# VH-VL binders against Mucin-19 (Muc19), part 4

Target 1, 175 residues: Mucin-19 (Muc19), of Mus musculus (Mouse) (q6pze0r851to1025)
Amino acid sequence: STCHVYGEGHFRTFDGESYSFDGLCQYTFLEDYCGQENGTFRILIESVPCCENGLTCSRKVIVTFQDQNIILQDGKVTAVQTAESTDCRERSANLYSIHTVGLYLIVKLLNGIILIWDKYTKVSVILDPSWQNKVCGLCGNNNGDLKDDFTTRHSSVAAGALEFANSWKTSQECS

## First folded at step 5 (VH-VL; framework fv_denrakibart)

Design s41 (from d9c with heavy chain T30D)
Fold by ESMFold2-Fast, scan of step 5:
Structure s41 (fold): chain C 175 residues (1-175), chain A 121 residues (1-121), chain B 113 residues (1-113)
Amino acid sequence: as target 1 above (175 residues)
Amino acid sequence: EVQLVQSGAEVKKPGESLKISCKGSGYSFDDYWIGWVRQMPGKGLEWMGIIYPGDSDTRYSPSFQGQVTISADKSISTAYLQWSSLKASDTAMYYCARQTYYYGSEAFDIWGQGTLVTVSS
Amino acid sequence: DIVMTQSPDSLAVSLGERATINCKSSQSILYSSNNKNYLAWYQQKPGQPPKLLIYWASTRESGVPDRFSGSGSGTDFTLTISSLQAEDVAVYYCQQYYSTPFTFGQGTKVEIK
């Protein structure tokens, strides 16, 4: 399954729902916490305006995994790995791998999640089938049902995109 | 029918400015990259750069950086290639072509018919 | 930059016979994570724009006749036309899309004997 966002907040969820939301805060793009403490990762996004009319110029991506933060911004990754581990005996030594191919920077996490960033506004996440119905955030819940793709942080189904997206702000202090 | 339609042939003098266009139809214009490719008379293909109309993300070949401007107006599904000051060496056929985002072929699957630009004194 | 080199520069093939075009990249264009070769083949007939034939080195674009096939991996690639038809007279280009700037081979002109 694939979820993506680009431009001024044009989203498509894993289950195929499309909506628009271009907020100024930090939002949970994808996570497996889903209101509980036993999660293992978070992918957060922030829109970075650089035009006078407030249009989104780029997106900053923050991946929290194994108590580490991988930050994608300004066309660069803060923590860099030059090779992916294909040896199962050494997987614990390499939590992720980073590659550049075509127009994209690819981050492959040890847990099987693939993050694709164009170094600009476009962010995509690819999940294998083992993540079915185990995730939440702006990407939806990956359960194959469009009816509950607007599941909020509070486990309710939002009536619209604005309510849905605002529920995934990471800080209550940001308006 | 998915297609890209380019503006007509241009005959210009060195030092003149020029802006040529590439209009997409039959698909979601904002969701595909539009690349520009130059072909000098009797020569092969040269990639100049590419733009994603949905957010105006533009990438240039180093050989063309600063020599041309690529832009797009998604409200009319049109991409542009522009010169501020043409040179005789800009004489060529210019193609626009569509490319998928990371999923799909990522190759140039639909091409415009080309715009012939002739620059002579 | 990745340099793409085709061979031969031109070839003449009789109708119904096999045509083979080679393309070599200056470095590997195989992305190990997805096991895909970022290599495309285009056909350009006189007076026409290029047309996509093959992507991912061996996947034929929809609508392209099955006599066209692509093969190879890493740095060495081949386009094969199993039974040349009159309409196949064209210049053929390989292209890498592994790394920017995207680059094309110099082209191979296919003519009928």
Scores: ipSAE 0.563, ipTM 0.819, lowest interface PAE 2.2, mean pLDDT 87

Design s42 (from d9c with heavy chain D31E)
Fold by ESMFold2-Fast, scan of step 5:
Structure s42 (fold): chain C 175 residues (1-175), chain A 121 residues (1-121), chain B 113 residues (1-113)
Amino acid sequence: as target 1 above (175 residues)
Amino acid sequence: EVQLVQSGAEVKKPGESLKISCKGSGYSFTEYWIGWVRQMPGKGLEWMGIIYPGDSDTRYSPSFQGQVTISADKSISTAYLQWSSLKASDTAMYYCARQTYYYGSEAFDIWGQGTLVTVSS
Amino acid sequence: DIVMTQSPDSLAVSLGERATINCKSSQSILYSSNNKNYLAWYQQKPGQPPKLLIYWASTRESGVPDRFSGSGSGTDFTLTISSLQAEDVAVYYCQQYYSTPFTFGQGTKVEIK
């Protein structure tokens, strides 16, 4: 199953629902927390304007996986440790791989999640079938039912795309 | 029927501007890349560049960067290839072709019929 | 840039006989993460646009006859026409889409002997 966003917020969820939302805040694109504390990853997106009129020029992607933040921005990838370590002899396990092929930069997480970024506005996520009905965010819940794809972070079904997408903002200070 | 229809043949003089078109139909135009390929008389195929009409993301071959402009108008499902000042060496057949997004074929699966551009004094 | 080299430049084959076209890339175009070769084959008849025959080195495009097959991996690829028909007279191109700029081979002209 595949979810993607491109341009000025054209989304297609895993279950095939299409909608448009062109917000400039940071949003949860995909995660497995879904109101619980036992999640393992988050994929966050931000639209980056390239001119005074606010037209989306690119998307910044942040992947939080284990103790690492993987930042996709300005055509580049930066990985940063989020957990502190005082033992300089310990080796951090690399739980992801990053590759470039064709027009795309691909991040493959050890948990079977594949993130595809074209270094511009297009972001796609491909899930292993084992992730069915285990995720939430702007990509929907991947349960095979279109009628509950607008599930908010509060576990309700939104009446429209604006309410749905705004529920997935990571900060209430942004509007 | 999925198809790409290109504008008609052009005969131009060096220094003139030109804009040729490629119109898609029968599919979601904004969800596929549109590439441009040049074929000089009696020669092979050269990739010039590619555009994603949904967000106007444009990539050029280094050989064509600054030589041409690729653009698209998604409201009319049309992609464009443009020269500000033509040269005799621009004489060629120009093809547009559709490319699927990641995990499709990623090859050029549908081609336009071609636009012959002749530049002579 | 990845350079694509085809051989031969031209070949003449009798009707019903096997035609073999080779394509070599200057570096590997096999993406190990998905085990796919980013190689396509196109057919171009006189006065017509190219037509996609094969993608991912060996996958036939819908509607392409079984006599066309692609093989190879990494840097060496082959297009085979098992039993040449009159309508197969054309120039054949390989193309890599592993990295930009995308590049084509110089073409192989197939003629009837």
Scores: ipSAE 0.608, ipTM 0.845, lowest interface PAE 1.9, mean pLDDT 88

Design s43 (from d9c with heavy chain T30S)
Fold by ESMFold2-Fast, scan of step 5:
Structure s43 (fold): chain C 175 residues (1-175), chain A 121 residues (1-121), chain B 113 residues (1-113)
Amino acid sequence: as target 1 above (175 residues)
Amino acid sequence: EVQLVQSGAEVKKPGESLKISCKGSGYSFSDYWIGWVRQMPGKGLEWMGIIYPGDSDTRYSPSFQGQVTISADKSISTAYLQWSSLKASDTAMYYCARQTYYYGSEAFDIWGQGTLVTVSS
Amino acid sequence: DIVMTQSPDSLAVSLGERATINCKSSQSILYSSNNKNYLAWYQQKPGQPPKLLIYWASTRESGVPDRFSGSGSGTDFTLTISSLQAEDVAVYYCQQYYSTPFTFGQGTKVEIK
């Protein structure tokens, strides 16, 4: 299944729900923590204004996976190691791959998650079927049921998109 | 059902401005790229650029960057190709064509009928 | 830019016979991660816009007759018309969509002998 965001916060969840939310802070696009400590990845998004008009000109994407932060910003990808164990792998090996093809930059994670960025406002994430009902965030919970797509960080079902999306704001300070 | 309809033929003089259109119907216009392709008389196809109407993301071929402006109005499902000052060398057939987003064919699957632009004194 | 070169420039083939058109890219257009070649073939009949025939080097577009087939990988590609019909008289273009700017071959004109 596929989740998208583009432009001024136009979202389409894995289960097919569409909504608009043009937040100014950092938000959890997709993760598998879902209120627990046993998660393995996070994908965070942040809208970047281009000028004085306040319109979204691009999106910054941060992927946290296997002790690394993969940052998609300003048309380029930067990988930063969050922790390094001498007893573990010294090289990331095949934990992820990054390619540019056509109009897109693609990040493939070893866990089967594919992230597609056009270096502009469009961000898409594609999950294989093994991720059904294991994720949460602005992309929804990928359980095949539209009725609970607006599941908040607090495990409640929001009545509207604004309440839903604001619940996925990260703890990072927002100006 | 799915189609792209372009504006009619134009006859212009050098130095004049021009804006031609490409209107989509039968599909979600904001979810597909619209590319512009030039074909000069007796010549092959040249990709000029492409726009995603949903967010106005526009990419140009280096050969056409600064020579033309590509824009779109998603509220009326229409894309545009514009010249501020035409040259005789702009005489050509101009096609618009739809391209799927990633994981589709990513090729130009639906084409407009073309707009013939003739620039002569 | 990726340069696309077609051969021959023109080809005369008798009705019912096989027509073969070649297309070469100046660099590989195979995306190894998905094993797809970013190559399309278009048919342009006189007075008409181009029509998509083949994408991903070998996948036929819906509605395209099965006498049209694409093959090849990396830098060398072929469009084959197994049994040429009168309505197949056209100019055929290959196109790479692996990187921008997208580029087309110069075209191959197919005509009846």
Scores: ipSAE 0.609, ipTM 0.844, lowest interface PAE 1.9, mean pLDDT 88

Design s44 (from d9c with heavy chain S28T)
Fold by ESMFold2-Fast, scan of step 5:
Structure s44 (fold): chain C 175 residues (1-175), chain A 121 residues (1-121), chain B 113 residues (1-113)
Amino acid sequence: as target 1 above (175 residues)
Amino acid sequence: EVQLVQSGAEVKKPGESLKISCKGSGYTFTDYWIGWVRQMPGKGLEWMGIIYPGDSDTRYSPSFQGQVTISADKSISTAYLQWSSLKASDTAMYYCARQTYYYGSEAFDIWGQGTLVTVSS
Amino acid sequence: DIVMTQSPDSLAVSLGERATINCKSSQSILYSSNNKNYLAWYQQKPGQPPKLLIYWASTRESGVPDRFSGSGSGTDFTLTISSLQAEDVAVYYCQQYYSTPFTFGQGTKVEIK
C-alpha cells in the first residue's frame, strides 16, 4: 500500500482517503507507536514555506529508526545517531539504504518500509502487507477501512481533516 | 480522452522571446510529471527537463539549464517552455509528454503533437 | 551522463520477417532494490510524435501489438518485431530513465526491403 502528500498539503492515505491540510508545524506522518512505548519507527514531516509567496516550497522529513535520525532536507540526507554509545555505532550503519533513481530519493529501512522523496514537496511511503493495521499518523491506520482513517492520536475518530491532522502535531514548537 | 495539446508553430528571429504551451485534458493534471523533449530537424530526441505541476518542482538537463524556463499553471492544466532570447540553433520540433511516478511505468506514456519552432534571420 | 547507443542505424526487413534492434547503455540501468531495468522503447512514424511501446525493458504498453517484445538487462537491451507489418515503418528509440538527465539512443530507422 502507498500513502503520499504533496504541494499545499494534499494527502492520500493507505486506505484511499483523500484530504487537504496545510500545516506549517511538525506532524507525525507515520509511526507504529500508536500511543504505546513498544514502537520501532517514526516518520515526521514539516512544510518549508517560500519566503516570497508563502506557499510550501519543500518538505523536511525526519525518520527515527533504531537509535538514528535520518533527516531529508535541502535536497540531501543527513544521518544523526541519537544514542551516546560510541560502541555499536558502526553496526547501525547498515539498518537502511539510500538511493537516487529517476526523479526520486529512496530510503529503504531494514523493516521493509520504503520512503520516497522527490527532494521537494512530495513524500510517499510504501508498506508491505505485514504492516497492515500496525501503523497510525497522517497516513491513516492501513486497515482497509476508510471509516476510521481519521483516527486521532487519542484513538478517537475525528469528524474532519483539521481535527484529525492537528491531533498528529508533535510537541515541537512552531515559530 | 487523455491528451496533451500543444500551441501552434512559431517563426521567430534570433534574439526574440517565445513561450509555448502544452495543455493536458482527460486526466488529473497534478498526478503526472510533464517533460519537454527537443528534436532538431532530421535528428533524434533530446530530454530538456521536466516539471511536477502540483508543486512546480522543475528539473533541467544540464545542456538546457539557463537556456530555457519550464513552468506550469495547474489551474488551467497547462505547462510552458520559454526562451528569453532565441538562437538559430533552437530551430526544432518541441514535444511535451507526461510521465508517471515511481509506482507507475515512469516512462513517457502520452505525448503532445509537437510545436515546430523556426528561428531564422 | 548515461550514453545510449543503438545498432544498427538503419534496417531493411521484408514484410513478415523479424526485425531486431539493439540498445546499449554506458552503465547499468538495473535498480537492484526493485530489480527493474529503467529502459523504454518508443516508435516514431513520419510526421507523428513518439509513441510508447515498452517500459521496464520488457513490459508492453497497453494497446501495443504482441509482435513487439523487449528483452535484456543491465546494459544490453533488444527490441524485437516478430513479423514486420507495413505500419511498423518508423524510427525506434530506446530511453533510459534511471538517472537524470534522461537520455535517448540515436534511433534506428526500420524500412521495408
Scores: ipSAE 0.456, ipTM 0.802, lowest interface PAE 2.8, mean pLDDT 87

Design s45 (from d9c with heavy chain Y32H)
Fold by ESMFold2-Fast, scan of step 5:
Structure s45 (fold): chain C 175 residues (1-175), chain A 121 residues (1-121), chain B 113 residues (1-113)
Amino acid sequence: as target 1 above (175 residues)
Amino acid sequence: EVQLVQSGAEVKKPGESLKISCKGSGYSFTDHWIGWVRQMPGKGLEWMGIIYPGDSDTRYSPSFQGQVTISADKSISTAYLQWSSLKASDTAMYYCARQTYYYGSEAFDIWGQGTLVTVSS
Amino acid sequence: DIVMTQSPDSLAVSLGERATINCKSSQSILYSSNNKNYLAWYQQKPGQPPKLLIYWASTRESGVPDRFSGSGSGTDFTLTISSLQAEDVAVYYCQQYYSTPFTFGQGTKVEIK
């Protein structure tokens, strides 16, 4: 299954729910922590407004995986180590691959998650059905049931998109 | 049933080309990595490389980079391992195996039956 | 590359007795962020492909008998067969999937005494 966001915050979840939310903060697009400490990845998104027209010109994507932040920004990919000790210098750092196809940049994580970025506003993530009931965030919970698509960070079901999306802000100081 | 079915045994001479196959069934072929593992006669297991069939992203062990080509045809759910010019030292059993990096194993959970390649003059 | 070393190279155990196989990695394969050891154990019987027994160092694969167990963390790992049966005669391999190239131990042959 696939989830994407494009343009001015047009989202489609894994379970097929569509909604619009045009926030300027950083949000959890997808993760497998879901309130647990044993998660393995996070995908965060930020809308980047244009100086010329005031609209969303691009989305910055940050993938946190295996002590690395993989940053998709300004049409480029940059990897930054996070809290990894010098003892782990021999670690290969090829826990992901990057492939360019036409206008798209594809990041494949070793855990089988595929992230597709058009280098601008569209971000898509593809999951195998084996990830069913294992994820949360703005993409929904991937449980095959539309009833639970607006599951908040606090494991409640939101009545609307604004409450849902605001629960996935990574900082409570941002509005 | 999830399974990987490999092509049959091959007997070749040094310098000949060869392409062996591994066909997946019973699962979403394009959403799982397919690895190749060599086992020389009487020896242990050696990882050669891995491919993601969805976009043909391929990673090789440094010792096999340039020695073999791994590819896949997602339209027929088949992965391939190819040599342009075989050597006697390529004589081995070759296994393909599915590598799952979702919740659970992130290990080789489904294996093909193996393809025996014999290279001799 | 991470080097995986098993001991012993071969092991003869009587039916019903405990078999213990050790595996050592040249560097830690414990990932601190998720507290998981990226280690798998495989069983290979004569004429057959390898079969996954254990992943994440201690999680038993579905359908694998409970007499098989894995333990250890960081660089030192153990596969235990609590009560060896005739069908357990095989070569056992440990494998790290912490970083590429993925590497296997040299194998431990388990035989009946």
Scores: ipSAE 0.007, ipTM 0.501, lowest interface PAE 14.1, mean pLDDT 82

Design s46 (from d9c with heavy chain G54S)
Fold by ESMFold2-Fast, scan of step 5:
Structure s46 (fold): chain C 175 residues (1-175), chain A 121 residues (1-121), chain B 113 residues (1-113)
Amino acid sequence: as target 1 above (175 residues)
Amino acid sequence: EVQLVQSGAEVKKPGESLKISCKGSGYSFTDYWIGWVRQMPGKGLEWMGIIYPSDSDTRYSPSFQGQVTISADKSISTAYLQWSSLKASDTAMYYCARQTYYYGSEAFDIWGQGTLVTVSS
Amino acid sequence: DIVMTQSPDSLAVSLGERATINCKSSQSILYSSNNKNYLAWYQQKPGQPPKLLIYWASTRESGVPDRFSGSGSGTDFTLTISSLQAEDVAVYYCQQYYSTPFTFGQGTKVEIK
């Protein structure tokens, strides 16, 4: 299944729900922690405004997987080790692959998750069926049930998109 | 039927401005890229650039960066190609064409009929 | 930039005869992760816009006759018309969409002998 965000916060979840949210903070796009400590990855997004009119010009994407933070920003990819390791090069080479093709930059994680970034505002995540009902965040829970796509960080079902999206802020101090 | 309909032929003088259009119908306009391709008389095809109408994300060929402006108005399913000051060397047929976002062919699967632009004194 | 080179520049074949057009890219346009070649073939008849014939080097676009086929991988590609018909008189272009700027070959003009 596939989740998308583009432009001024236009989202389509894995289960097919569409909504708009143009928040100014960092948000959890997708993760498998879902309130537990046994997760393996996080994908975070931030809108980067245009200098001329405040519209979103691009999205910064941060992928946390194992001991790596993979940062997609300004048309580039950088990887930062989250823990010091004497074989960090070996680990990096085995955890993910990065490819540029057509208009897109593609990150494939060892766990089978595919992240597609157009180097601008458009971000997509592709999950195989093995990830059904194991994820949460702005992309929804991938359980095939549209009714609970607005599941908040606190496992409640939000009445609307604003409450839902704000529950996925990574910092409570951000407006 | 999926189609792209372009504005009619234009005859201009050097230094004049011009804006031509490409209107999509029969599909979700905001889900596809719209590319612009130039064909000078008797010559081959040159990719000029591309726009994603939903957020107006625009990419240019280096050869055309700063020479033209590509834009779109998603409310009326229309993309535009604009010159601020035309040159005789801009005389050509201009095509718009649709390309899938990431899935499908990712090639230009639907083309407009073309807009002939003639620039002469 | 990836340079696309076609051969021959022009080709004359008899009706019912096989026509073969070659296209070479200056670097590989095969994406190893999905094993797809980012190459398309277009047909342009006089006074008409280009029409997509083949994408992914070998996948025929819906509505395109079976006599058209594409083959090749990496840097060397071929468009074959198994039995040329009168309506196939046109200029044929290959295009890479592997990397921006997207680039076209110079074109091959197919005529009846």
Scores: ipSAE 0.265, ipTM 0.730, lowest interface PAE 4.3, mean pLDDT 87

Design s47 (from d9c with heavy chain G54R)
Fold by ESMFold2-Fast, scan of step 5:
Structure s47 (fold): chain C 175 residues (1-175), chain A 121 residues (1-121), chain B 113 residues (1-113)
Amino acid sequence: as target 1 above (175 residues)
Amino acid sequence: EVQLVQSGAEVKKPGESLKISCKGSGYSFTDYWIGWVRQMPGKGLEWMGIIYPRDSDTRYSPSFQGQVTISADKSISTAYLQWSSLKASDTAMYYCARQTYYYGSEAFDIWGQGTLVTVSS
Amino acid sequence: DIVMTQSPDSLAVSLGERATINCKSSQSILYSSNNKNYLAWYQQKPGQPPKLLIYWASTRESGVPDRFSGSGSGTDFTLTISSLQAEDVAVYYCQQYYSTPFTFGQGTKVEIK
């Protein structure tokens, strides 16, 4: 299944709901924590404005996976350790791979999640069926039911897109 | 009406500089990539590079990197292809073409009429 | 770089007959995650710029006659003109847009027999 955002905050969730939201803070695009401590990843997005009126020129993407932050910004991919250093001799498998297809940059995580970025405003995430009903965030809950796509961080169903999207704002200070 | 209009034919001598243009109209210029394609006389098509006008992100074919400069001015919906020093081997028809990513084919769907560049001593 | 090879280099076909052009890529241009082949076909008539005919290997561009069809997947692709008309005399190019640098086949010239 596929979720994406592009342009001035045009979203399409895994279950097929479309909505618009062009926030200027950091938001949870997709995660598997969903209010619990036992999650394994987070994908966060931030709009980078091109003028004082808030028009979006690009999106910064931050993927938190296995004690690393993988940052997609300014056409580049960087990775930094978030928790503890791993002895290089103990690393036997890559946690992610980077490929290009056309003008897209593709990041495939070891857990099978595929992130596609055009290096500008379009961000897409592809999930295999094993992730059904295990995720939450701006992409929806991937449960096959369109009616529950506006599930907030507080496990309630929002009446509209603005309430829904604002509930996925992170605690990070807006700027 | 969506169209790309290119500048007129050029006749130059080796060592001279040149800048040709490609002006888009009838669509949102900053939402599409503009590619440049060379066609030498009697030969096929060669992709030179591509630019995203919104932020001027530019990708070149390795064969053309360092030989030409691709740029764009979004305020006038115009992309450019420039040589600092022309060679006789630059004699060719040069096409600009639009490429989509958010909608449609993701291929070159609209082409300019071409600019013929002749370089001879 | 991905190398695109067309066959034949030239083809003479009688009016109303079928024309078939082949295109081979040096590596697969099928992206398994979205199941799309990043292959386009262009038509170029004398004195004119190329015109997009087919994208995603088999999808006709709007306004393109249904006698034009594309097929194939992975590394082997075909453009078919089911009933050649006089206006179809042109050079045809395949192009991969799977990986930069984007590359074109050498072209196939279609003429009336």
Scores: ipSAE 0.007, ipTM 0.576, lowest interface PAE 10.7, mean pLDDT 84

Design s48 (from d9c with heavy chain G54D)
Fold by ESMFold2-Fast, scan of step 5:
Structure s48 (fold): chain C 175 residues (1-175), chain A 121 residues (1-121), chain B 113 residues (1-113)
Amino acid sequence: as target 1 above (175 residues)
Amino acid sequence: EVQLVQSGAEVKKPGESLKISCKGSGYSFTDYWIGWVRQMPGKGLEWMGIIYPDDSDTRYSPSFQGQVTISADKSISTAYLQWSSLKASDTAMYYCARQTYYYGSEAFDIWGQGTLVTVSS
Amino acid sequence: DIVMTQSPDSLAVSLGERATINCKSSQSILYSSNNKNYLAWYQQKPGQPPKLLIYWASTRESGVPDRFSGSGSGTDFTLTISSLQAEDVAVYYCQQYYSTPFTFGQGTKVEIK
């Protein structure tokens, strides 16, 4: 399954729903918390404007995985350890791999999630079948049913894209 | 029918400006990259750059960065290649070609017919 | 930049005979994660734009005759025309799309002997 966003908020969910949402804040693109504390990852997106035009010039992507924040910004990947990393022995291998090929930068997470970034506005996520019906966010719930792709943070089904997308806004200050 | 149609041949003098076009039809223009390729008389193919029409994300070959401007107008499914000041060395055939996003062939699968640009004094 | 070198620069082949064109990249263009070679082959007939023949080193584009085949991996690639026809007279180009700037080989001219 593949979900992507590009340009000024053109989205296509894992289950094939297309919608437009030009958000100015930080939003949960994909996660497996879905209102619970037992999640393992989050992928957050932010639109980066072009000077005073206000148009989206690029997208910043933040992946939170295994006590690490992997930040995709300004054409590069930066990984920072979160403050709560207390056991280095839990890591027997690299948590992720990074490759550049063609026009794209690819991040593969150990949990099987593949993130593709064109270093500009286009962000895609590829999930293997083991993630069916285990995720939520702007990418939808990956359950194979278009009717509930607009599942909000509060586990309700939104009637429209604006209500749906706004429910996935994070607590970050919009500036 | 999927096709790219380019503007007609141009004859210019050094120092003149020029903008040539590449119009897509028969497909969703905003779903594909549009690349520009130069072929000098009797020579091979040179990749100049590429643009994604939906958000105007543009990438240039280092050899062409600052020499030309690539742009697109998605409302009329047209991409452009522009020179502010032509040189005799810009004499060449210019092709536009479409390319898929990451999933797909990622090769140039549909090509325009070419625009011949002749620059002479 | 990745440099693409073709050999030979030109060849003359009799109708119905095999034509073989080689292409070498200055570094590997195999992406290990998806096991794909980022190599395409194009045919250009006199007065015409290039036409895509092969992508991913060995996948034939829709509508391209079965006599065209691509092979190779990493740095060494081959385009084979198993039984040359009159309409195959053209210049053939390999192209890498592994890394920007995308680069083409210098071309191989195929003529009838």
Scores: ipSAE 0.409, ipTM 0.772, lowest interface PAE 3.1, mean pLDDT 87

